# VH-VL binders against o27280, part 294

Target 1, 266 residues: o27280
Amino acid sequence: MDSMNVPEVLEIKRIVEESESVKTFIFSWDFRREVRPGQFVMVWDFRDEKPMSVSLIDPVRSEIGISIRRVGEFTDRVHGLSEGDLLGIRGPYGRGFELMGRDILLVGGGIGMAPLAALADEATARGMRVDALVAARTADELLFLDRLEAAGVNISTCTDDGSCGFKGFAHERLLTLEENHDMAAVCGPEPMMFQVMRILDERDVPAQLSLERYMKCAVGICGQCCLDDTGFRVCAEGPVFWSQELSRVREFGRYRRDPAGRRVPW
Short names: E, the ipSAE of ESMFold2; O, the ipSAE of OpenDDE; V2, 0.75 times the mean of E and O plus 0.25 times the DockQ between their complexes.

## First folded at step 11 (VH-VL)

Design Y10 (framework fv_acasunlimab; at its last look DockQ between E and O 0.70; V2 from the best seeds 0.00; counts 0 for: pae E 4.3 > 2)
Fold by OpenDDE, second read of step 12:
Structure Y10 (fold): chain C 266 residues (1-266), chain A 118 residues (1-118), chain B 108 residues (1-108)
Amino acid sequence: as target 1 above (266 residues)
Amino acid sequence: EVQLLEPGGGLVQPGGSLRLSCEASGFTFSRYWMNWVRQAPGKGLEWVSAISTGGKSTFYADSVRGRFTISRDSSKNTLFLQMSSLRAEDTAVYYCAKWYIGRAFDIWGQGTLVTVSS
Amino acid sequence: SYVLTQPPSVSVAPGQTARITCGGNNIGSESVHWYQQKPGQAPVLVVYEDSERPSGLPERFSGSNSGNTATLTISRVEAGDEADYYCQVYDDSSDHYVFGGGTKLTVL
């Protein structure tokens, strides 16, 4: 637990508009504090705090990026900020992705591509072959395509409405792909991840999946992000899990807990 | 019962060759990366080699690269280690080890002794 | 190459708590695994990913990892816990699995 537990007030260096609903906020970062793809930070706007995945890790420029989708009051406020404004950042927290092999498959949906984009950078820097299946509802919601292409990633796109690439869902597109990889990393809507995991398991491809749950403390104390049957804490044992771990989690792909601890179906 | 069995060890002269095998049972062999780990007499554990599920990717310790070849046969649930140009320092008990989450090893064979001596 | 450092030996009385350390540069950012090996036997995984226990392992075995030191803790030590213990990580820079030198735990 070498994470920063006290929020550090950081200046927004740059803002990248990834899509109509997604912005990436860039911060200076002291890399004596290591951060790995798949880990998250707690973002504090001095009123509320939310977990956000790290989407950019740049040791050369000493910067990190946090991609945030506009979905509610907190993110509305954050999206209203400008370069030079301040945010509190604490972390990183959680277990990130672990790379294995010579070639990897990334399967991402919507904002789920955020941690995978960071993973793609690391994998390509290591000389790995990276294939990425990028999914979204519509073409304008596909994230990080230019960035991935520039990194040398082989991209396949999938959209619900067919506005770009394969018309359908990520798992349907995956079924049309015959090549197996040494490992896979998956992040997106949980129903998508559930179907993708099943396919990868059938193909004997080791897979890691990043889960999203309501988090309050981020340090494994409050229990708000606990998964049924296993007691896994998404903030401590995750958010990245191996498929073998998730196979033991009854609620995976089926429901989640709301802030009150009630079951909420996907 | 989940187990790994390693036959094929024995005595070999320096410069010689030897092929180890590891037969898996009790789990879906094709779903897991497999590894070889060795232990010289009275010494610690040393990772030797790894192979991906499909067998297309292989990894080797610097000490054995170019001399050892890892392979697998899914139809026989068997892992292999072809050793060539054997040296005295290759003398060890060789373990077959199954990959587990987090890049750990959860299942080990009982090991087979390889002795390289003139 | 990445190096893991373990004390050669640790001694503990029955019923007491044994702590075995594994040192490495920024090891706290790595996933550390621990193996138990008894004489003439193959290693057995006892802790993985710093603090997780495989099924069937008693709660007496626990792990932690921060900074430059990972620790395997064995509470209420029994005679049967006498063994060699190895820590292990994966070095991403060299694509090597790396083991510590091992620690002999003696139960007095």
Scores: ipSAE 0.905, ipTM 0.944, lowest interface PAE 0.5, mean pLDDT 95
Fold by ESMFold2, look of step 13:
Structure Y10 (fold): chain C 266 residues (1-266), chain A 118 residues (1-118), chain B 108 residues (1-108)
Amino acid sequence: as target 1 above (266 residues)
Amino acid sequence: EVQLLEPGGGLVQPGGSLRLSCEASGFTFSRYWMNWVRQAPGKGLEWVSAISTGGKSTFYADSVRGRFTISRDSSKNTLFLQMSSLRAEDTAVYYCAKWYIGRAFDIWGQGTLVTVSS
Amino acid sequence: SYVLTQPPSVSVAPGQTARITCGGNNIGSESVHWYQQKPGQAPVLVVYEDSERPSGLPERFSGSNSGNTATLTISRVEAGDEADYYCQVYDDSSDHYVFGGGTKLTVL
């Protein structure tokens, strides 16, 4: 936990348009700084700094990719950048996903598929069987399907509007899928993750879930990313937690905290 | 109270067989991967085997692969290790261990001694 | 399989700090766990995930992990800390759990 960590200014090498609202920004990366799926970086546009999950980890090409959804002023500015433009990056930070066993279920909602795409690449490279449930509101928001297929992932889809795959929510689709995975990894809207966690707990499937909270320091000093009942700092003890850790957290699935620490509904 | 109880081990001749059991209480047994870890007299800890929550996947150290079989019965909260083709180097205290966050072991049984001697 | 290297022994006076090392190639990329084992007893988890302390353990027990070395630190050592200490990882390449050879802590 060193708050004196300094962003490295990096050139945007490539931009991949994943959807109308999501772009992946690819940078050259020196892998003496190790990066694990589920860790995050702080992205600095020289005015503001926001946490973003790593979606591509490619030591062979010495590249990382960071997928960013356009949702506000900061991400609008970043989406306006071109190849060759500069961004500051510090990190990686946080606890990543840990793999175990011979097969894994991934459950991703929207941009939550970003860290899971990186995890899928690692799992398939190790020879694990990977099933992925990819969820979105509509078909055009389903992310990384071609990349997951190319990696050998078995994909199931669901959309709220039924435009692709199962019509309904991720947890409803999950009830119709194979139950016997060695582990699961989950990332997406917190209400979705709560419902998915309940089903996985009943099926006795150990699960890791990636949380996103307001972050300022990224190294655990300021306390802005704390969970209500545990004192866990998402930037230091997470963002990836085992479901057993989250079962003790009252606020999970119920509310979040704003920059002032006030409870705010999801 | 969370605990793991290993009933007795035994004395077995080389080439013989023995089945170990481990009874769990105080936690939801079916929810956790389970492991066997052994320790030869005066030596360090050596992981032996692991089994997934539903028993679908099993894993073995190279030294025991093909000779030992791990299994579980979630209705009885019991973990098993079927050992066959036993060798002198299998002589050890065998511990039952419960998986914990980060792939650690938080609950251990008190261990049971298996002696393989002519 | 992946090899973890520990010194065979460490001696320390009561009240001083003991440091027990666990060496491994790029161990800083692994989650390292530590166990205390007193004579005739089962191992007890004292640190997990490099630096996390199980509930009920005194804050005198702490851990760190970077580069090729993980370290268990026991401050203000007491006679009751005399034990063997093992580090452990999960080796992703073999799908095996791996223990270090153990370090005997002697309190003089």
Scores: ipSAE 0.389, ipTM 0.747, lowest interface PAE 4.3, mean pLDDT 87
Fold by ESMFold2-Fast, scan of step 11:
Structure Y10 (fold): chain C 266 residues (1-266), chain A 118 residues (1-118), chain B 108 residues (1-108)
Amino acid sequence: as target 1 above (266 residues)
Amino acid sequence: EVQLLEPGGGLVQPGGSLRLSCEASGFTFSRYWMNWVRQAPGKGLEWVSAISTGGKSTFYADSVRGRFTISRDSSKNTLFLQMSSLRAEDTAVYYCAKWYIGRAFDIWGQGTLVTVSS
Amino acid sequence: SYVLTQPPSVSVAPGQTARITCGGNNIGSESVHWYQQKPGQAPVLVVYEDSERPSGLPERFSGSNSGNTATLTISRVEAGDEADYYCQVYDDSSDHYVFGGGTKLTVL
């Protein structure tokens, strides 16, 4: 029996309020089960189970953190929990980010900064120079700025409303940046990721992108794990993909699928 | 059509120098990290050097650091390896190789024999 | 510093299944790639990212990777599969590409 497929009931050790709608839940973790940035876990509240990206990986303190945005019934219940309460955790699952080179650009939007925050910690610990472009609709929705600053990351911000940093979208801010990196990692709303990927491809920067909607495929739920064109099946590969894999996918950045599998524009 | 062509190679005495070149065609050379991998007669594959897409970052195996220099010229779609202070143990077939997904190599040159002998 | 260990040779009868292992510390957390090299030829990528197969390669080639061992599996082996096989990873702590020592597959 694979121990990753059996939920462990873990005590919530600490809760960090990241914003009005986002909390990070921190648990003690046995690092005999290795976890890498870009991987996710299944979080079980004893009623429902949902995939959540790992946002903190700290082997020195033997802790992991899971950042959760309040968007529905399950996440609303989990947000109501306190330190000392219990959650079931199963995993990790999925392919993590793969680092290469001496410097990396992170481009994150909203909750997409969660897996990138864990990656920033690993990249800085490895001695890479890290630049982060953090995007959100408003200043109050920018995530992990204090954590990134503490890690020595060079931060640029942009908000749709101009309340912090550049006024505009992540890809618009990226167009004003001239420095190229050895690699990039991108996570956020799919339309944002598509635009950013196009710019990085034109600048010859190899990039990895994390697609949240494919996380559940790694645990045997296949409703949204199919990609167009080559018949690529993400259940074995995702949620992190190299840009060279995604540039051929007609679906990426253009439409999503409803519960019936029909195409719905972004 | 997609290929890497290695026109260099040769015989050189210990302590000598030699430059290898690798000409790319059929793909957009500037988009990919490029590598050199060698294989001594009857031995296994050994990675030698890598260069980033823009050429700003270069990496070397411990055995060649300080003696070999990797470079690229995207206007000519050409990868170079400048070898200096050559030793008998540098005798090998040298392959250029293109980066692929996951940090693999999907396209390889046909190999260029470098013999270091008196 | 990262080291990949392969058996020097594996023998198999035609039509049987060959399994070539690649050992490494926590290799299951790495992406493993496999190359086939025939005498006098450049290596050919046969499996990448643990289990993915390049276009045009026979479905007889497959891969797996967990714990401390990655495995290349060749089903229904043919005489034409005789070759040296190499595993490879990227060690991101040193920015070095690492190859295993190679395995000679003999089809008897």
Scores: ipSAE 0.817, ipTM 0.911, lowest interface PAE 0.8, mean pLDDT 88
ESMFold2 (binder alone), look of step 13: mean pLDDT 93; pTM 0.955
OpenDDE, look of step 13: ipSAE 0.902; ipTM 0.943

Design Y11 (framework fv_acasunlimab)
Fold by ESMFold2-Fast, scan of step 11:
Structure Y11 (fold): chain C 266 residues (1-266), chain A 118 residues (1-118), chain B 108 residues (1-108)
Amino acid sequence: as target 1 above (266 residues)
Amino acid sequence: EVQLLEPGGGLVQPGGSLRLSCEASGFTFSRYWMSWVRQAPGKGLEWVSAISTGGKSTFYADSVRGRFTISRDSSKNTLFLQMSSLRAEDTAVYYCAKWYIGRAFDIWGQGTLVTVSS
Amino acid sequence: SYVLTQPPSVSVAPGQTARITCGGNNIGSESVNWYQQKPGQAPVLVVYEDSERPSGLPERFSGSNSGNTATLTISRVEAGDEADYYCQVYDDSSDHYVFGGGTKLTVL
């Protein structure tokens, strides 16, 4: 079938509680619509629609998973759903991660580990050595550690408060790791991604970064999906970007827009 | 000016060896995977070899594995292809090429003709 | 090993649309890149990631990719578009770059 923008109504097959604030919703999926790590879908609760990264891609079981953090009215309603309830799903959208080489470094912060968990599965199945640096504010917010371990991933953790692993930020932990990788993939808060990108650039490690905040482009919104120096439209060119593209964007990692459209620091 | 310059090439006897070089300028060479792609006279493009940014990972087409060695020197912005046990079928124009998004090649050298003949 | 199949030749009249296909098993799941090569010259990237165009290239060049076929489309063909065209993918499983056999585009 041609790619349509009509939501398919799917039954929630299984729900995995990843943390106090994050759940993964698992659906049966027809893989005639191919899905790649780094792509997202629009999730429709019959009242509102929001973009969500695909966190599980399992063609053998014919399943996809979508991990959702509870942060507002839409996500609170979705978190109230049970197995057997229905959601509308359309997509996938966006370009996914591109793999190359024998080893990959994943650097994920909070819910940013969701698309990276799907990528870890693909990279491991492909025979790559996968090292993951999993970062969060506290130990309770570290995501997918059991899944990554089951996949054979080499895991390092860090928390801002020191409750698990290295005490500090992802980029501070990365500076203590003396490894070179054939490539890296990064997803998390934009200030974290900016600092990590700078270190990887200095180490000459090609990196891809996922900019989830711009996924609203999938519904035709022309607003804040444009990057400053390059004019990139995320719906056509993202959400995954190579570090070479983002290194030319002065706004990335330093500024956001307030309700009046003015630049404000993170 | 962004370019890849290939100053080598020549006529080589079967069973001989030759080292090709490719000098990069106008971009940060050390940040990119590099490849060699060849083209026999009147034939299509054939990928030969690739090297990661730090040089730790190297990849080869089945036709050249064990005979060719790719390497790089980031301090000199130079990519190398050491060719050994050369055969008549290795006769081709050899291009160095820079990695790009989509795992494409955006910058190509001018090509260096290698002729393997007695 | 992954194989890309292109027709050896395509002919088109000036001002018409040329379509060059690249066949591969489940190629729609790959990023397909396209190159133009004129006699005696190095290849030039004309489309990357299925449908993206490098800066400075005419909008007449476009690409698509789904199922088992990727297509390079050149609209309003000009004499200067006459060249050999190659598709290319990266085979993740082997870390090999794979090129199609090439298609010679003849304008008239």
Scores: ipSAE 0.723, ipTM 0.852, lowest interface PAE 1.0, mean pLDDT 87

Design Y12 (framework fv_acasunlimab)
Fold by ESMFold2-Fast, scan of step 11:
Structure Y12 (fold): chain C 266 residues (1-266), chain A 118 residues (1-118), chain B 108 residues (1-108)
Amino acid sequence: as target 1 above (266 residues)
Amino acid sequence: EVQLLEPGGGLVQPGGSLRLSCEASGFTFSRYWMSWVRQAPGKGLEWVSAISTGGRSTFYADSVRGRFTISRDSSKNTLFLQMSSLRAEDTAVYYCAKWYIGRAFDIWGQGTLVTVSS
Amino acid sequence: SYVLTQPPSVSVAPGQTARITCGGNNIGSESVHWYQQKPGQAPVLVVYEDSERPSGLPERFSGSNSGNTATLTISRVEAGDEADYYCQVYDDSSDHYVFGGGTKLTVL
């Protein structure tokens, strides 16, 4: 819609410090403009605009939350803001997660838990049994554990360094967990998502995966879209894709793009 | 070849029972949710029932809940619909259909006519 | 339960563009799928996830979805496109697949 493409200047109502590097910025939201888990907004700090996944959707309090990891100049500036400061928000954009069935497995790596936290809220609200595998490099980078616990989610953790929960990668931990789910949702580093998708495919679990690099395609920017090795053009609306769609994209989990748009191995 | 094959249906009296089957070939049947969709003569498509990949979760349209039972035998690549307490309103061509991206149906059986009449 | 509304019929001349609508409350937030059904045959998926096309289908078939209306567009219509067309969504609040009532496309 035209109105969705004009930034609204919103006041930061509350800031939640999720970790040393991640903050959730909470805004009042008019839910006549629908927003669903897996969708993103464009966040404008009056200098630059970046896509950010929605991590909290709370119609009862009329609030949305956007979780941002400190990773560069834009995010450093946003992290310097305080409650009462202003940000421009436009959207929502992109395809959200699509639920089906009575139980769901969530597999999140690092900041990838942000859109999955919003999905966990929706899934529990509709009566689904939710199991979450929360993965990070270290214990202090595990995100949303208290929020997931409060929502009634069954939580498993793993860290690369073994500082909390299972010592190892998400896909290694997944191999030790229950095989039976009606569906799964996955978000995190692309190599992790590829390994997780392979295991879920072997277990006959349909999965959706959220890929940040396809968020720009959803807003009409095709800089990251290309013809893959199969000749299939990946310019479909993201960021959320079913695993069956991603299996046709040969670069998924194998290649990324550098600033010049060239394919580079992971 | 990729296909869903439905053996012929039948004529059954009101209150009677009938079991439908659908045999899959050319794809890994165990990987997909499966559904039954029906179409009364001269009418539109109506979803009837769905089953998860492991067969643990089953779903039914309000009109058939408590009377129909969907099941699967993935070792035989076969989907079933056990129909009981049949009514005249259940007269329709019944299609089995395979789940696809976005919760669509990409592969359909040829259809099995079920007539419920005295 | 969720309801999808389609016009019962649409007529179009060969070579023109046919547009078939599917109305639903906030349907733009759902993924809409479209099926073609010819007499005596099973339905065939022609558009999925609002605008995606299955392999092997003519590029003349396209879709859109926003607000309360999804649309199937068939450009450069041919006599062979004459069929019933159904839209479909999945209502995740009830775990029900929902079909529209169908639209009969008449060519000529």
Scores: ipSAE 0.770, ipTM 0.884, lowest interface PAE 1.0, mean pLDDT 88

Design Y13 (framework fv_acasunlimab)
Fold by ESMFold2-Fast, scan of step 11:
Order: structure tokens, then C-alpha cells, then sequence
Structure Y13 (fold): chain C 266 residues (1-266), chain A 118 residues (1-118), chain B 108 residues (1-108)
């Protein structure tokens, strides 16, 4: 009995408009199947299946939320759905975030704030002090600020264009923050994560990073789920990795792989 | 060579105090959380205390809280455990241990025997 | 406090497979680590994060973790595997490292 590999057809209970390009789809969930922040599910619209990080984990209401950015044909179709419509969900998959200490720094870029929002809820429930650096290209791409504030998170923002908060990149904003934390968690565009990891390493802050781009390997089609020189698989061992693991991977932050396995610079 | 070296322990009377030390070599000590783990004669492993990389956050097992103080000196690559108000049940071999991925311990000291008796 | 339960002893013949269990409430959602300890020696990490092996460890050592039970499996057991084995997790709600009570593996 491998129930995790058979999609369950679930009704969309609620839809939250996070931004012009991002929606959170909320489903009733049986928590006999445990879900942790940092894990993902496969979302099936009865034509195509795509991996999506879990952005809300609410055992009290028996709900999970999945935040989806509109980027192509599949996500455009899913964004066209309404409350009461059906989607297939299977999982969860992957290794979740691992917490330690009394305080944590979250650094999220764009849709990378989705798994970090779920982590913020868990960390605050554990009694941790949570500081979040929320980064985006523009103000309208900053996600989950109201939810993070409601959870008691201390928020800093930055935008590339200066339309909200600090003008600049996440790593530039991080350099102006004078605190060291017991641990950190990072999720966003890989070049951002690489620069942030370097600063955290210099500050001796142990960090976990989520490599969401490789989650398509869960479909079983992509043999390129391996990190090049370590052999780690994102779908089997990730998507969350400790920074010590990623520092030995040549491609992290420098290039990615296309479907043919060729190096493509960021 | 990656090592954690502990000096020999000691005999102390109940209510007394003793400081343990653990010197790291072969890795960048400042980058890792460190712990003390003890083992009473013929018994199992028991975690005692942990300290974060910067030395500002410290954690203790309930049995030692308020009596033991963990600290570190990165300039000397040394971890310390200051033990006070010692009890007979604190008699154990004390190991220092280095943090590893997943919150495991990959490198252990050789162990230091502490005997509390009257 | 979080509690890990191990059988006090397991006996196997050379060449057979030994299985050492570690029971804990919802332990499948935790990362479980395993240590080997021989008399008079410090513990040695043999499995971390449920199923990962440190470099240099024989492939005979493997781990699994699901539901309420984690398992250390030692295949083709050798006399030199005779030791005490401990499981360990980190309880993030208390910031405590938690060890099981240990299992004495006897070969023969």
C-alpha cells in the first residue's frame, strides 16, 4: 500500500490572492499524513502534474495551503480555478526544515517565502524568536507580510527597485543587519541563496536552504535531480539541505542544468 | 587530524566543583555547535549541555540546569564545562562532541572520568 | 520529555542480519542518528539522518525510519560488530538531544 504515490482528489476550500501572480489554494487535510515545513506535494490538474511547496500547515483547522505563482500553461490553468473545483494532490515528499536554537533568521525571495511562511508558523509555535528578511524585485512581489506580522515575526524588506523598504538585493540588506542567529533558513532564486549562504557562513550561522527548482524530479522523469559532484537527490534527500552540504556542490549559485544536462549560467 | 582532546578528570566530594576542558584540532572549531554528553558506569549515553557557534546561546538537560555552565573560547579552540554542586549521580565519563548534519555528533572526545563520592 | 525506546539486547549468529529498533512517538518525522560504542571507547557515528552513512562506513550498515519505529540494520554481521548501539534525535521543542537506552548486540 503506497498511498503517497496515488493522488487524492481534493476540493479547493478557499483561495487567497497573495499578489497579482500568486494564489494560495487551501484544502482540507487528514493529518494522519504528516506534513512538515519544507516538504512539497505534487499538484495534478488532470492533465499535468507539478511540485508545489506547502505554504500553510494548520492542524487546528485540518487544512494545508499550497501557494502557486503563475508562470506557464499549467499554473495559468490552475489560477483559473474557483472554490469548489477539484485538484489531485499526492505526497508529501522531501525532507522538511530542521529547527534548533532559540532564534532563527528566514531569508526569502519571491515565491521562496511560501515554504518559509509555513516554517515561521512552526518556529513561533516552538517559542523561537523569528526574524524574516523578505526580498523581491518590486513591492508587489513581496509575499506574506501580513501573515508573518500576525505570527509575531520581526520583518525586514528589500526590493531591487527600491519600491518598498531597502533598495537592493537580499544579501546587501543582510549586511546591514547586525544580528547573528542560532540558525537560518533560506529559500528563493539560487543566486540570492548563494550570496546569503556566503554571509551566513562567514558569520558562523548554520543554515538550511531549499532547492525548489529540482522538485520536478518527483515526477520520475528527470534523472538530473542529482547535485553534480555529491550525488545528492533533491526529491530523495532534499529539497532542504544544510549549507555545509551545498558548499561542496560546484553548480550551486553558478549554473543550472537544462533538460539535456548542459550547464546554463544564472 | 580531526580530534577532540580532553584532559583527565578527577575525584570530587559531593557539593564540590570541577571544570572540564576539551581542545579541538583539525577543523574550524568556531563554525560548530558543541555539546557535552555523559555516561554513568554501566549506563547509557545522556546529553548534558550544548552551546551555539558564538557562545551566546546555551542549553542544558534538566538534571544539570543551574549547576553546570557550558562555555567556549574560540581563540584557544576549547570547550569548557564548569560543574558545581556536584552529586553522586553526576559520576560519569564526560564526552565533548561536535555537531554534524541533522543535529548528529560526528566527532567525539576520548572521555573524561568524573567521580563524585564521599 | 521525548523518550526513545530500544530493546536492551539483540543476539545474532555471524553472517546473519541484525535489526535494532528505536521506538518513539511519531519518530518518522524526526531525523534519527545511530552510534556504535565498544567497551572503553567513545561512540562512533554509523548512520545519520535516518539512512545516510558517514564516508568509510561499511555498506552493511543501513537505516530506515517510518511511523513510530526507526531501525538500524546490520547485514552479514561480523564478530567485530559486537557493541552497544544507541539511537538519537534532537527534540526541537525543548532544544534537547535525546538518546535511546542502548542495545547490546551479541554475536553468537
Amino acid sequence: as target 1 above (266 residues)
Amino acid sequence: EVQLLEPGGGLVQPGGSLRLSCEASGFTFSRYWMSWVRQAPGKGLEWVSAINTGGKSTFYADSVRGRFTISRDSSKNTLFLQMSSLRAEDTAVYYCAKWYIGRAFDIWGQGTLVTVSS
Amino acid sequence: SYVLTQPPSVSVAPGQTARITCGGNNIGSESVHWYQQKPGQAPVLVVYEDSERPSGLPERFSGSNSGNTATLTISRVEAGDEADYYCQVYDDSSDHYVFGGGTKLTVL
Scores: ipSAE 0.809, ipTM 0.903, lowest interface PAE 0.8, mean pLDDT 88

Design Y14 (framework fv_acasunlimab)
Fold by ESMFold2-Fast, scan of step 11:
Structure Y14 (fold): chain C 266 residues (1-266), chain A 118 residues (1-118), chain B 108 residues (1-108)
Amino acid sequence: as target 1 above (266 residues)
Amino acid sequence: EVQLLEPGGGLVQPGGSLRLSCEASGFTFSRYWMSWVRQAPGKGLEWVSAIHTGGKSTFYADSVRGRFTISRDSSKNTLFLQMSSLRAEDTAVYYCAKWYIGRAFDIWGQGTLVTVSS
Amino acid sequence: SYVLTQPPSVSVAPGQTARITCGGNNIGSESVHWYQQKPGQAPVLVVYEDSERPSGLPERFSGSNSGNTATLTISRVEAGDEADYYCQVYDDSSDHYVFGGGTKLTVL
């Protein structure tokens, strides 16, 4: 029997308030079911089910964490829950990040730092040198800085308004960093990821990028996620893709589709 | 045409040295990690060494660490393997191989025979 | 160190389906790649990332990977499929590429 397709009702063990709009929900987890950074779970509040990236993987404490940003009705309801309340969890699903080399650059925007925080833990445990470029609109929206610092990560910050670190966008900050890395991992708004990918490609740094908007499709529920030019179905392979895969896709970072299939710029 | 060409190889005495080279064409060599993989006569594939795109990080199988040095020259699209302190058990066909998605190898050289014998 | 185990040989009749296994502890969490090697030739990638097929390869080649076993499946086997087949993963903990011992496919 495939028990991953049946939600387990789990108790919220602990809630960490990461920012005004982001909380991490921590659950006990049986690690006979492996979870890798970059994978996601389906979170069920007994009304709706939504995909959420795993942001904490702690086999020593037998815990996983799921970081959720408040953006709509489902996330508003989940944010209203307390320690001891129950949620349904199904998974894990999707392709996780793959590590190679002695050092890695993480580039995260907003909630995109969530799966990268889990990756940072794995990379540092493996003995890699980890440099993280953490980007947000304002200082109050920078996520996981204390956790990254505790893990020994070398942190650079970037805010659109200049309230912390470099004033500007992630790709503008990246241009001022002359680090050469064995690989990179990127997660955040798609336009940011596209610009970052271009710079990393020019620097000959292999990169993996997480396209979280397609996580629901990755479990096979939706069959209509398709990228232009290649016929590549993001929902079948994701959410993590190598830059070599995404560089062949004209749609990535440039436009999305509305319900009628029309191109809509980001 | 996408290709990896390996001139070289030969007979070397135990304790001797030999440098292998692998010239890339038809793709942007500088964008990819490169590896050496060997195969002893009648035996299976064994990974030997890998090198970062820019050459700053190198990795070696335990059996060759300290004796072999992998390097690259992106201006010449060429990968090298400097072999020293050669042993009879290093006798093998040596292949250069290009990184692919998932950390596979999609392009392989034709193979260069190295025989270590007195 | 991570170890991949393959059967030394598999025999199959023409037109039938060949299945070549690659065993490894929790290999279902790894990305598994498969190579075909004919006598006197360099290996050729036939399946990557568990189940993906390189451009130009016949649809007869497919793969799967779950639990402790990855499998290369060759349907409607032809005499030209006689070769050694190798599975391969990358061991993140050591930064080492790991190959299976190889399986000789014989078409009788």
Scores: ipSAE 0.660, ipTM 0.839, lowest interface PAE 1.7, mean pLDDT 87

